# VHH binders against Hexosaminidase D (HEXD): the designs that were tried, part 1

Every score and structure here is a prediction.

Target 1, 346 residues: Hexosaminidase D (HEXD), of Bos taurus (Bovine) (a6qnr0)
Amino acid sequence: MRLVHLDLKGAPPKVCYLSEIFPLFRALGANGILIEYEDMFPYEGHLRLLRAKHAYSPSEIKEILHLATLNELEVIPLVQTFGHMEFVLKHEALAHLREVARFPNTLNPHKEESLALVTAMIDQVMELHPGARWFHVGCDEVYYLGEGETSRQWLQQEPNSKAKLCLSHMEAVASHMRARYPTTTPLMWDDMLRDIPEDQLSGSRVPQLVEPVLWDYGADLDLHGKALLVEKYRKSGFSWLWAASAFKGATGVNQSLTPIEHHLRNHLQWLQVAGSVPADTLRGIILTGWQRYDHFSVLCELLPVGIPSLAVCLQALLHGDFAENVKARVENFLGISSLEEMSFRR
Structure headers, positions and changes below count from the first letter of each chain, unless a header shows other numbers; Kabat numbers aren't used for antibody chains.
ipSAE, averaged over its two directions, is called F for ESMFold2-Fast, E for ESMFold2 and O for OpenDDE. V2 adds 0.75 times the mean of E and O to 0.25 times the DockQ between the complexes of E and O.
[cut] stands for letters that were removed.
Atom coordinates printed by the task and the answers are left out, and those that the model quotes come from them; centres of patches stay.

## First folded at step 4 (VHH)

Design s03 (from a06 with T99D; framework vhh_gefurulimab)
Fold by ESMFold2-Fast, scan of step 4:
Structure s03 (fold): chain B 346 residues (1-346), chain A 124 residues (1-124)
Amino acid sequence: as target 1 above (346 residues)
Amino acid sequence: EVQLVESGGGLVKPGGSLRLSCAASGFTFSRYAAAWFRQAPGKEREFVSAISYSGSTTYADSVKGRFTISRDNAKNSLYLQMNSLRAEDTAVYYCAASDYKWGNPLSPNEYDYWGQGTLVTVSS
């Protein structure tokens, strides 16, 4: 799979804009999209408080899915279920579900209400995404896990550990999905799994339930380290893994590479990782774009940095390199004489 | 120059078996992913089964447990063993191949090369 990630937090693009962008994604070589709705999803009932003022309507979600189908793009929805829960836990009515009272980013995994909340969110999203083959449950950057009062008390008892707490919540969420949606496979970001020993991972049911997504947005990847991490996951019982790169995002002002060069190198490095691990280990790659769109200026923001970078990266993945002929094809596709003018370097 | 040629189709009674073959020529088959798709009269082309260049397999839910895809790289051939055939398996079966990386094996558009098809009719 070659997925383009859409971060819809705070500024949902118009459906008519997506009707132009989806054909472009397909033409560039994408065959799916990872949609991170956050507060742009039209949650209802007891979850109505999670919906932003300008969130999509259910009919707009259906139209987006129809547009994806017309352009042969597999849709994978993403719902955060552990970390990055600010849009949920900022609400006073849900503050009691925070792991640490001061910080709204992490869900308290000890409360039955916590699991009930995130599974209800998953169920509402799944209701509008019938037939989804994969569903991403987030679980990245679970900051302050173990630091709440309940967790601190729980961790004082043998043989409890922070890893066990983390895996327990992941297993509960993934088990809900597998039981209720048997043809849908949960995905999750891998950073909370990276430092868990092989024997502890294999001792949990998590490897049988989810496909982890290994992310790294650097221009220079630790290829050997990635191969060892992949082997650890395989030995732990995970059947399939995913990679995640970035086509857009902060590359740093001290970089000698242009943003496009940085992202191109990131993708070429992931191709090297894929070549160094057993075949049929990596199911796909997710090209992440974490910057939010301003829908009054989305073309101006995407075209000079986002779309040219995406075109370069997807075409490099499709052809396995970025030789002169591939570069010429991208320049012709974008209607430009030189890619250098599309990348700003101060 | 590049060709995929299917064979083995025919008329079979419900509950019967057939083995389809696909002969590849004009390219290094062992480096390509391959798949079987089918098209019933009046319907669009649908995925049946796929096999990666390393031998990993994927099946449509409707055929899982009944069909087995396999390959023989020394003979540049792809096979589909079809058991417990049903009337709804009646279709023209197509062989497809591509060198895709992280492709969606279920999508016909991921495949660059296609055979002409072989007809399978399941009827009494």
Scores: ipSAE 0.266, ipTM 0.669, lowest interface PAE 3.5, mean pLDDT 87

Design s04 (from a06 with T99E N109E; framework vhh_gefurulimab)
Fold by ESMFold2-Fast, scan of step 4:
Structure s04 (fold): chain B 346 residues (1-346), chain A 124 residues (1-124)
Amino acid sequence: as target 1 above (346 residues)
Amino acid sequence: EVQLVESGGGLVKPGGSLRLSCAASGFTFSRYAAAWFRQAPGKEREFVSAISYSGSTTYADSVKGRFTISRDNAKNSLYLQMNSLRAEDTAVYYCAASEYKWGNPLSPEEYDYWGQGTLVTVSS
């Protein structure tokens, strides 16, 4: 799969704008989208408090899915279920579900109510995404896990560990999905799994339930280290893995490359990783497009400034390299005489 | 010249079996993912089954358990074993191949090479 990631936090594009951009994604070589809704999803009932004032309506979500279908883009929804839960846990009514009372980012995995909350969120999103083959449950950057009072007490008993705590919550969420939606496979970001030993991973049910997404946005990847990590996941019992790169929003501090050069190199490096691991290991790649806004947030549509980078990166992935003939195709597609003419202002 | 040539179609009664073959030539078949699609009269092409270049398989829900896709890279061939055939399986069956990295196996537009099709009629 070649997915374009849509980060809808704080600045959701209007449906009419998506009707223009989805044909463009398709033309550039994308065959799916990963939609990270956050508070832009129209949660209802007891979850209505999670919905932002300007969130999409259910009919707008259906229209977005219809537009994706018309443009042959597979839709994978993303709902955070462990870390990055600020839009959920900032609410006073739900603050008791925090792992650490002062920090709204991590869900307390010991409470039955925590699992009930995130599975209810998944269920409402799935109701509007019938037929989804994959569903991303997040689970990245679970900061302060193990530091709540319940976790500290639990960790005092052998053979409990932070890894087991992490895997138990992941297993509970993924088991819910597999049981209720047997044709939908959960995805999750891999960073919480990277340092867990093979024997602990294989001892859990997580490898049989999920497909991990290995993310790295650098211009220079540790190719050997990535191959070893992939080997560890395969030996642990994971059947399929995904890669995640970035086409915007993730250039390193003190980089000397232009943003487009940085992102192109990132994608070429992922192609080298794919070539160094066994065939049928990587199911696809997610091109992440993180949105940023200044301290005065305004409603923003998907910005054209990201399009040249996306075009370069998707075409490099589609053709397996970025030789002069591929570069010429991108320049022709964008209607420019050279990529060097592109700038962020004008 | 790049070619995919299907064979094995025909008339069969409900509950019967057929084996479709697809012969590839003019390219390194072993580097390509391959798939079977079908098109019933008056309908759009729909996904039936796909196989990666290393042999991993995917099936449409409507055929899972009844159809088996396989490949023989030494013979540059793709196969579809169809069992327990139903009237609803009546269609022209197309062989398709794609070299694209991380293609969506369910999308016809991801495949750059196509055969001319072979007709399968399931009727009593």
Scores: ipSAE 0.434, ipTM 0.754, lowest interface PAE 2.5, mean pLDDT 88

Design s08 (from a06 with S56R N104E; framework vhh_gefurulimab)
Fold by ESMFold2-Fast, scan of step 4:
Structure s08 (fold): chain B 346 residues (1-346), chain A 124 residues (1-124)
Amino acid sequence: as target 1 above (346 residues)
Amino acid sequence: EVQLVESGGGLVKPGGSLRLSCAASGFTFSRYAAAWFRQAPGKEREFVSAISYSGRTTYADSVKGRFTISRDNAKNSLYLQMNSLRAEDTAVYYCAASTYKWGEPLSPNEYDYWGQGTLVTVSS
């Protein structure tokens, strides 16, 4: 699969704009969308406090899903359930669920109320996404895990470890999804799994429950290291893996490549990884489009800026390279005479 | 010249069985994912089953447990064994092949090559 990631933090694209870009995504070679709602999802009831003032309405979510269906785009919703929980844990009513009191980014995995909270969030999102085949539960960059008082006490007991703590929460969340939504497969970002030994991974139920998404946004990937990581995951019992690249953001300061060149190179490197791993290992690739945290700009306007990069990257993935004929196709899609004109602007 | 040719369609009674075949020529079939899609009168093409170039299979919920997809790379052929056929299975069945490198393609848009279709009618 080839998914376009939509990061909807703050100022999300208007539904009318999505009605114009979904046909473009399909034409460029995408066959799905990963939607990261955060506080833009219309949470209700006891979770109403989580929705932003300008969150989508339920009818708007249904319209977005209808537009995706019309354009043959599989929708995968994403709900953070462990790290990146600031939009949830910043609220005074929920501050007691923080792993570390002074930092709102990580959920305390020892409290039953923590699991109840994130599963309630998942359940409300699933109510508006009936028939979702995959659901992303986040779990990336779980900073400060193990540093809370409860965790420090728990970690003093043998044979407890930070890896065991991490895997236990992941297993609890994924088990909820598998039990309640048996036709939906949980996805999660792989960074918290990278340093966990094979024997510890295979000793947990996590490999039977989830499909990990291996992310790397660099222009030069460690191809051998990626192959070894894939091998570790397969030996641990994971049936399918996903890749994730970036079509906007994630370019380093003082890079010698233009943003478009950086992102194209990233995708060509992922094609090399795909060619080096066993067949039937990678289910798809997610082209991430992370929003910036600029408080004075309209975040939704960043997506139109990334369209030329997205076109280049999707077409490179679809054709397996970026030769002159593929470049010409992209130039025709964008209505330009040369990609050189675009690459020197950003 | 790339070509996919389906065969094995026909009229069958409910509960019956049919085996569809697809012969590929003009390209190295073993390097392609392959799938069966179907289109009933007045409806859009829907996914039935896919098989990767290494033999991993995926099935639509409506046919799971009744249909079996298989391939023979030495003969450049794709097969669909259909058992316990229902009236709802009546459709034109299409063979498709894809150079897709990321798992099992499930959308018609992922397929580069298509056969002309073979009609399957399930009626008493």
Scores: ipSAE 0.016, ipTM 0.415, lowest interface PAE 6.7, mean pLDDT 86

Design s09 (from a06 with Y100F; framework vhh_gefurulimab)
Fold by ESMFold2-Fast, scan of step 4:
Structure s09 (fold): chain B 346 residues (1-346), chain A 124 residues (1-124)
Amino acid sequence: as target 1 above (346 residues)
Amino acid sequence: EVQLVESGGGLVKPGGSLRLSCAASGFTFSRYAAAWFRQAPGKEREFVSAISYSGSTTYADSVKGRFTISRDNAKNSLYLQMNSLRAEDTAVYYCAASTFKWGNPLSPNEYDYWGQGTLVTVSS
């Protein structure tokens, strides 16, 4: 699959805008979308405090899903359940669920209320996404895990470890999904799994419950290192894996490549990785489009700027290369005479 | 048994000064962050000031430059020196301690141990 990631931090795009860009995504070769809602999801009841002032309504979510269906785009929702929990844990009523009291980033995995909270969030999102085949539970960049007082005390007891703590929470969340939504497979970002030894992964139920998403946004990937990581995951019991690239952001200020050239190279490198692993290994690739909310940029402003890069990257994936004929197709599609007119230098 | 006992509250005129004390027992006070919160009638408890186990201090904007928090670990005691008192400082003042050792929590929900409070009335 080729999924476009929509990061909704800050402001949700109007449904009428999505009605224009979903046909474009399909025409460029996308066959799915990963929607990262955060506080833009219309949480209700005891979770109402989590929704932003300008969050979508339930009827707007239903309209978005209808537009996705109309354009043959598979929808995968994403809800953070471990790290990146600031929009949840910033609330005074929920601050007691923080791993470290001072930092609102990470959920305390020792509290039963923590699991109750994130599973309630998943349940409300799933209620509006009936028939979702995949659901992304986040679990990336779990900063300060193990540094809370409860975790420090727990870690002093053998045979406890940070890996065991991490896997325990992941297993609890994924088990909830598998039990309640048996036709939905949980996805999670792989960074918290990378340093866990094969023996510990195999000893957990996590490989049987989730499909990890391996992400790398570099212009030059460590192809050998990726092959070894894939082999470790397969030996640990994971059946399917996903790749994740980036079509915007993730470029260094001292790079010799333009942003589009950087992202194109990233995608061509992932094609090389896909060619080097067994055929029944990678289910798809997620083209991430991270929003830089710290600059107060709205998604509508960032997506129009990122569309030429997205077109280049999707077409390269679809055709397996970016030769002159593919470049000409993209230029014709975007209605431009040359991609060099699209200066994305920072 | 963990206890925090406040003292030093009373009636004072605007512009006056008071020093609040809090005596801690039943736990290793020197290893905990400690704070003062206050609650005026009909309002929620609000943060006033905190001091970490290492001595770093944090103050609410409304009291910066007027109040000084300090601790004496040898005496298991926490203090709040209140200068240039105003009518709006009238409240019950609570001493609190947090098991969190890596900074100064600002939310009441992050404090594990609480005193019974001492009343401060600023009135002519």
Scores: ipSAE 0.000, ipTM 0.094, lowest interface PAE 22.7, mean pLDDT 85

Design s10 (from a06 with N109E; framework vhh_gefurulimab)
Fold by ESMFold2-Fast, scan of step 4:
Structure s10 (fold): chain B 346 residues (1-346), chain A 124 residues (1-124)
Amino acid sequence: as target 1 above (346 residues)
Amino acid sequence: EVQLVESGGGLVKPGGSLRLSCAASGFTFSRYAAAWFRQAPGKEREFVSAISYSGSTTYADSVKGRFTISRDNAKNSLYLQMNSLRAEDTAVYYCAASTYKWGNPLSPEEYDYWGQGTLVTVSS
């Protein structure tokens, strides 16, 4: 699959804008969307405190899903369930669920209420996404894990470890999804899994429950290191893996590359990784578009900035390379005589 | 010659605002996570705010809603917009950069590169 990531925190695009861009995504070769809602999802009831004032309504979410269906785009929702929980844990009513009292980033995995909270969030999102085949539960950059008082005491007991603590929470969240939504497969970012030994991963139930998403946004990937990491995950029992690249964002740039060249190289490097691993290992790739909306006035101005990069990257993935014929196709699609013409656009 | 150089500190009255800047040189800043720490007289260095290379932010509870961290990778710069300043915000503010690892990436020892600090004094 080729998914476009929509980062909706802080300033969600109007539904009318999405009605214009979904056909464009499909035309460029995308066949799915990863929607990262954060506080833009219309949480209700006891979770109403989590939604922003400008969040989508339930009817707007239904309209977005209808637009995706019309354009043959598979929708995968993303809900953070471990790290990046600031929009949840900043609330005084939920501060007692923090791993470390001073910091709202990480959920305390020792409290039953923590699991109840994140599974309630998942359930409300799933209620508006009936039939979702995949659901991303986040779990990246779980800062401060193991630093809370309860965790520190727990870690003093043999054979407890930070890896065991991490895998325990991931297993609890994923088990909830598998039990309640048997046709939905949980996804998670892989960074918290990278340094966990094969024996410890295979000793957990996590490999049977989730499909990890390996992310790297660099222009030059450690191809051998990626292949070894993929092999470790496969040997640990994971059935399928995903890749994640970037078509725009704050990822480091080789000083000699333009932004489009950087992102194209990132995608070509991921194609090399895909070619070096066994068939039926990678289910798809997620083209991430991390948003710093504060720098842009409206989505229609923001999307034109990223569209040329997205077009280049999606077409390279669709065709398996970026040879002259693919380049010509992108130039024709964008209505330009050459990709060099893009260097003069404002 | 890896360097992080802070600027923008100074004297401000309670309720006022300051914007701190940190200029990075000698390394590819855009590939690193970055943070602001502060140290008040007679106290330990404490975390203020961090931003990952993907743009994810985190804040200490004491500054949440008042301070905003941001970065400009084209300019190799990190910023801290400080609003509604209080006397207890008086401290030397340090810029730091690091590749995150297991443990507590928001603790000082997780950061590889540090600036020399810029003094912020909130006083009438």
Scores: ipSAE 0.000, ipTM 0.154, lowest interface PAE 19.5, mean pLDDT 83

Design s11 (from a06 with S98D K101R; framework vhh_gefurulimab)
Fold by ESMFold2-Fast, scan of step 4:
Structure s11 (fold): chain B 346 residues (1-346), chain A 124 residues (1-124)
Amino acid sequence: as target 1 above (346 residues)
Amino acid sequence: EVQLVESGGGLVKPGGSLRLSCAASGFTFSRYAAAWFRQAPGKEREFVSAISYSGSTTYADSVKGRFTISRDNAKNSLYLQMNSLRAEDTAVYYCAADTYRWGNPLSPNEYDYWGQGTLVTVSS
């Protein structure tokens, strides 16, 4: 699969803008979308406090899913369930669920209420995505895990470890999904799994429950290191893996125009990784489009700037390279005479 | 061992319909992308339609709106419903399968597993 990631932090793009860009995604070679709602999802009931005032309505979510279906795009929703929980844990009513009282980014995995909270979030999102074949539960950059008082005390007892704490929460979340939604496979970002030894991973139930997404947004990847990491995951019992690249917002440069050459090289490097692993290993690649931190930003504003990069990257993936004929095709899609005009060369 | 077996080909008049089937065995079909290719006499194999393991479809411009690709993972089967057939659709139709890769899925070189082919002749 080739998925385009939609980061909806800050403001929801109008549904009419999505009706314009979904056909474009399909024309460029995408066959799915990963939607990261955050507080733009219309949470209800006891979770009403999580929704922004300008969040999508349930009918707008249904319209988005209908538009995806019309454009032959698989929809994978993403709900953070461990790290990146600031939009949840910033609320005074939920601050007691923080791993570390001062930092609102990580959920305390020792509290039953923590699991009840994130599974309720998953359940509400799934109710509006009843046909989802995959569901991303986040679990990346779980900062300060193990640093809370309860975790520090728990970690002093043998044979407890940070890895076991991490895997325990991941297993609980994924087990909820597999039990309640047996046709939906949970995905998670892989960074918290990278340093866990093979024997500890295989000793957990996590490999039987989830498909990890290996992310790296660099222009130069450690191809040998990636192959070793893939082999570790396969030996640990994971059945399928995904890759994640970036088409905008992940280069460390603060420019209105995306540095196309950086992102193109990232995708060509991932093609090299894909070519070096067994055929039944990788399900697809997620082209991430991270939104800049800016309270005035909207996705419709950021996406038009990222379109040249997205076109280059999707077409490179579709054709397996970026030779002159593919470059010409992209230039025709964009209605331009030369990609060099778009900061292609740095 | 891995096998793909096509069926459903035959002689049909212009404007007619045919449904091709492909039976897969020896591997977990549900984890593979699958495609139909065709080869007319004296030409290279050309892409007709593809379906991902998740059901997303792609069609060659020449067949879009006339042909429909589908799969049944429970039966390990791939189908091609061909409507409004034209003389130019005359070819041997091949079923192909491969683990979905990010390269060019429209290229025959992306598929490691192939059937023997089934002949479709569109003639008055």
Scores: ipSAE 0.000, ipTM 0.190, lowest interface PAE 12.3, mean pLDDT 84

Design s12 (from a06 with N104T L106E; framework vhh_gefurulimab)
Fold by ESMFold2-Fast, scan of step 4:
Structure s12 (fold): chain B 346 residues (1-346), chain A 124 residues (1-124)
Amino acid sequence: as target 1 above (346 residues)
Amino acid sequence: EVQLVESGGGLVKPGGSLRLSCAASGFTFSRYAAAWFRQAPGKEREFVSAISYSGSTTYADSVKGRFTISRDNAKNSLYLQMNSLRAEDTAVYYCAASTYKWGTPESPNEYDYWGQGTLVTVSS
């Protein structure tokens, strides 16, 4: 699969704008969308405090799903269930669920209420996504895990470890999904799994429950290291893996490449990784588009910088390269004489 | 117009060898995964071997160690070197190409383009 990631943090695009860009995604070669709702999802009941003032309504979510169906785009929703929980844990009523009291980013995995909270979030999102074949539960960048008072005390007991703590929460979340939604497969970002030894991974139930998403947004990937990591995951019992690249995001201050060239190189490197692993290993690639906190809408960010990059990256994936003929096709598709002209602003 | 044209089929004795070729035209072959499938009389089309656009290979258990798939992108060609042939290898062999970039697909429905087939008969 080829999925476009929509990061809806703080600024959801209007449904009418999505009606314009979904046909474009399909035309460029995408066949799915990963929607990271955060506080833009219309949580209700005891979770109403999580929704932003300008969150989508349930009717708007249904319209988005209808638009995706019309454009043959598979929808995968994403709900953070461990790290990146700031929009949840910033609330005074939920601060007691923080792993570390000072930092609202990580959920305390020792509390039954923590699991009850994130599974309730999953359940409300699934209620509006009844046909979802995959559901992303996040679990990336779980900063400060193990540093809370309860965790520090728990870690003093053998055979407890930070890896066991991490895997136990992941297993609990994924088990809830598998039991309640048997036709939906949970996905999670792989960074918290990368340094866990094979024997500890295979000793957990996590490999039987989830499909990990290996992410790397660099212009130069460690191809050998990626192959070894894939082999480790396969030997640990994971049946399918996903790749994740970026079509927009922060540019490095010391980079010699333009943003579009950086993202193009990232995708060409992922093609090299995909070609080097065994068949039936990678299910697809997620082209991530991280939203800046600059008071810009997702559409405004996407149009001047993201759309040209997305077009370049999707077409490179479809054609296996970005030779001059493919570049010319992208320029013609976007109605421009040069990709450099599109990225230049006055 | 996209075309895949197989050649190299024929009659061989058990234990013999054959090299199949597939010539691609009308598309940029080097950007595609490519595969060999076979269909014996009365059976469905079966996966034999595949090669990704970057050269990663996969083989069906029945041919592993005996067959070698390779490609020559400069010649827009796919090859299957078949050694130690057995009567059970008798089939029409099809060349196929796929836009799939995430490994080597093994299902016929993952392939976009197909050749007409070339007959391989292994008998005494």
Scores: ipSAE 0.000, ipTM 0.208, lowest interface PAE 10.9, mean pLDDT 85

Design s14 (from a06 with S30D; framework vhh_gefurulimab)
Fold by ESMFold2-Fast, scan of step 4:
Structure s14 (fold): chain B 346 residues (1-346), chain A 124 residues (1-124)
Amino acid sequence: as target 1 above (346 residues)
Amino acid sequence: EVQLVESGGGLVKPGGSLRLSCAASGFTFDRYAAAWFRQAPGKEREFVSAISYSGSTTYADSVKGRFTISRDNAKNSLYLQMNSLRAEDTAVYYCAASTYKWGNPLSPNEYDYWGQGTLVTVSS
């Protein structure tokens, strides 16, 4: 699979704009989209408080899914269920579910109400995504996990560990999905799994329940290290893995490469990783398009700003390289005489 | 020049078996994902089965347990073993191959190369 990630935080695209952009994604070589809704999803009932003022309506979600189907784009929804829960835990009514009272980013995994909350969110999203083959449950950057009062007390008992705490919540969420949606496979970002020893991973049920997404947005990947990490996950019992790259928003500061050059190199490096691991290990790659959160820049960035980078990256992935003929295809598609013009402008 | 040539189609009675073959020429087959699609009269082309570079397989629900896809890279060949054939399996069967990285095996548009098709008729 080749998925384009849509981060809807900030300024989400209008449905009419998506009707223009989805055919473009298909033309460039995408065959799916990962939609990270956050508060843009039209949550209802007891979850209505999670919905932003300008969130999509249920009919708009159905229209987006129809547009994806018309353009042969597989839709994978993403709902954060552990970390990055600020849009949920900022609400006073839900603050008691925070791992650490002062920080709204991490869900307390010890409370029964925590699991009830995130499974209710999943269930409402699934109601509008019938037939989803994959569902991303987030679980990245779970800051301060283990630092809450309940967790600190729990961790004092052998054989409890932060890894066990992390895996227990992941297992509970993924088990809910597998039980209620047997044809849907949960995905999760892999950063919370990277440092967990193989024996602890294989001792949990997580490898049988989820497909991890290995993310790295650098221009220079540790190819050997990635191959070893993939091997660790395979030996731990994971059947399939995904890669995740970035086509915008994740270049850092003081770069020697232009943004397009940085992102192209990232994708070429992931192609090398794919070539170095056993075939049928990586199910696909997710091209992430993160919104900018820079104090000296706009807080959000519309997808159109990243289109040239997306075109370069998707075509490189589709054709397995970025030789002169592929470069010429992208230049022709974008209606420009040279990609060097874009590199110089950015 | 890349070419795919199907063979093995024919007339068979319900409950019978057929083995389709697809011979690839003009390229190194082991670098391609491959699939079988079929098109019944008056219908759109539908997915039947796919096999990845390494031999991982997927099947349409209507053929699971009855059809087996396989490949022989040394012979540049793709096969479809069809058992317990039904009248509704009657169609022109097409061999398809793709060089696209991380392709969607269910989508006809993910396949660069197509054979001319071989007719399978299941009738009493």
Scores: ipSAE 0.463, ipTM 0.737, lowest interface PAE 2.0, mean pLDDT 87

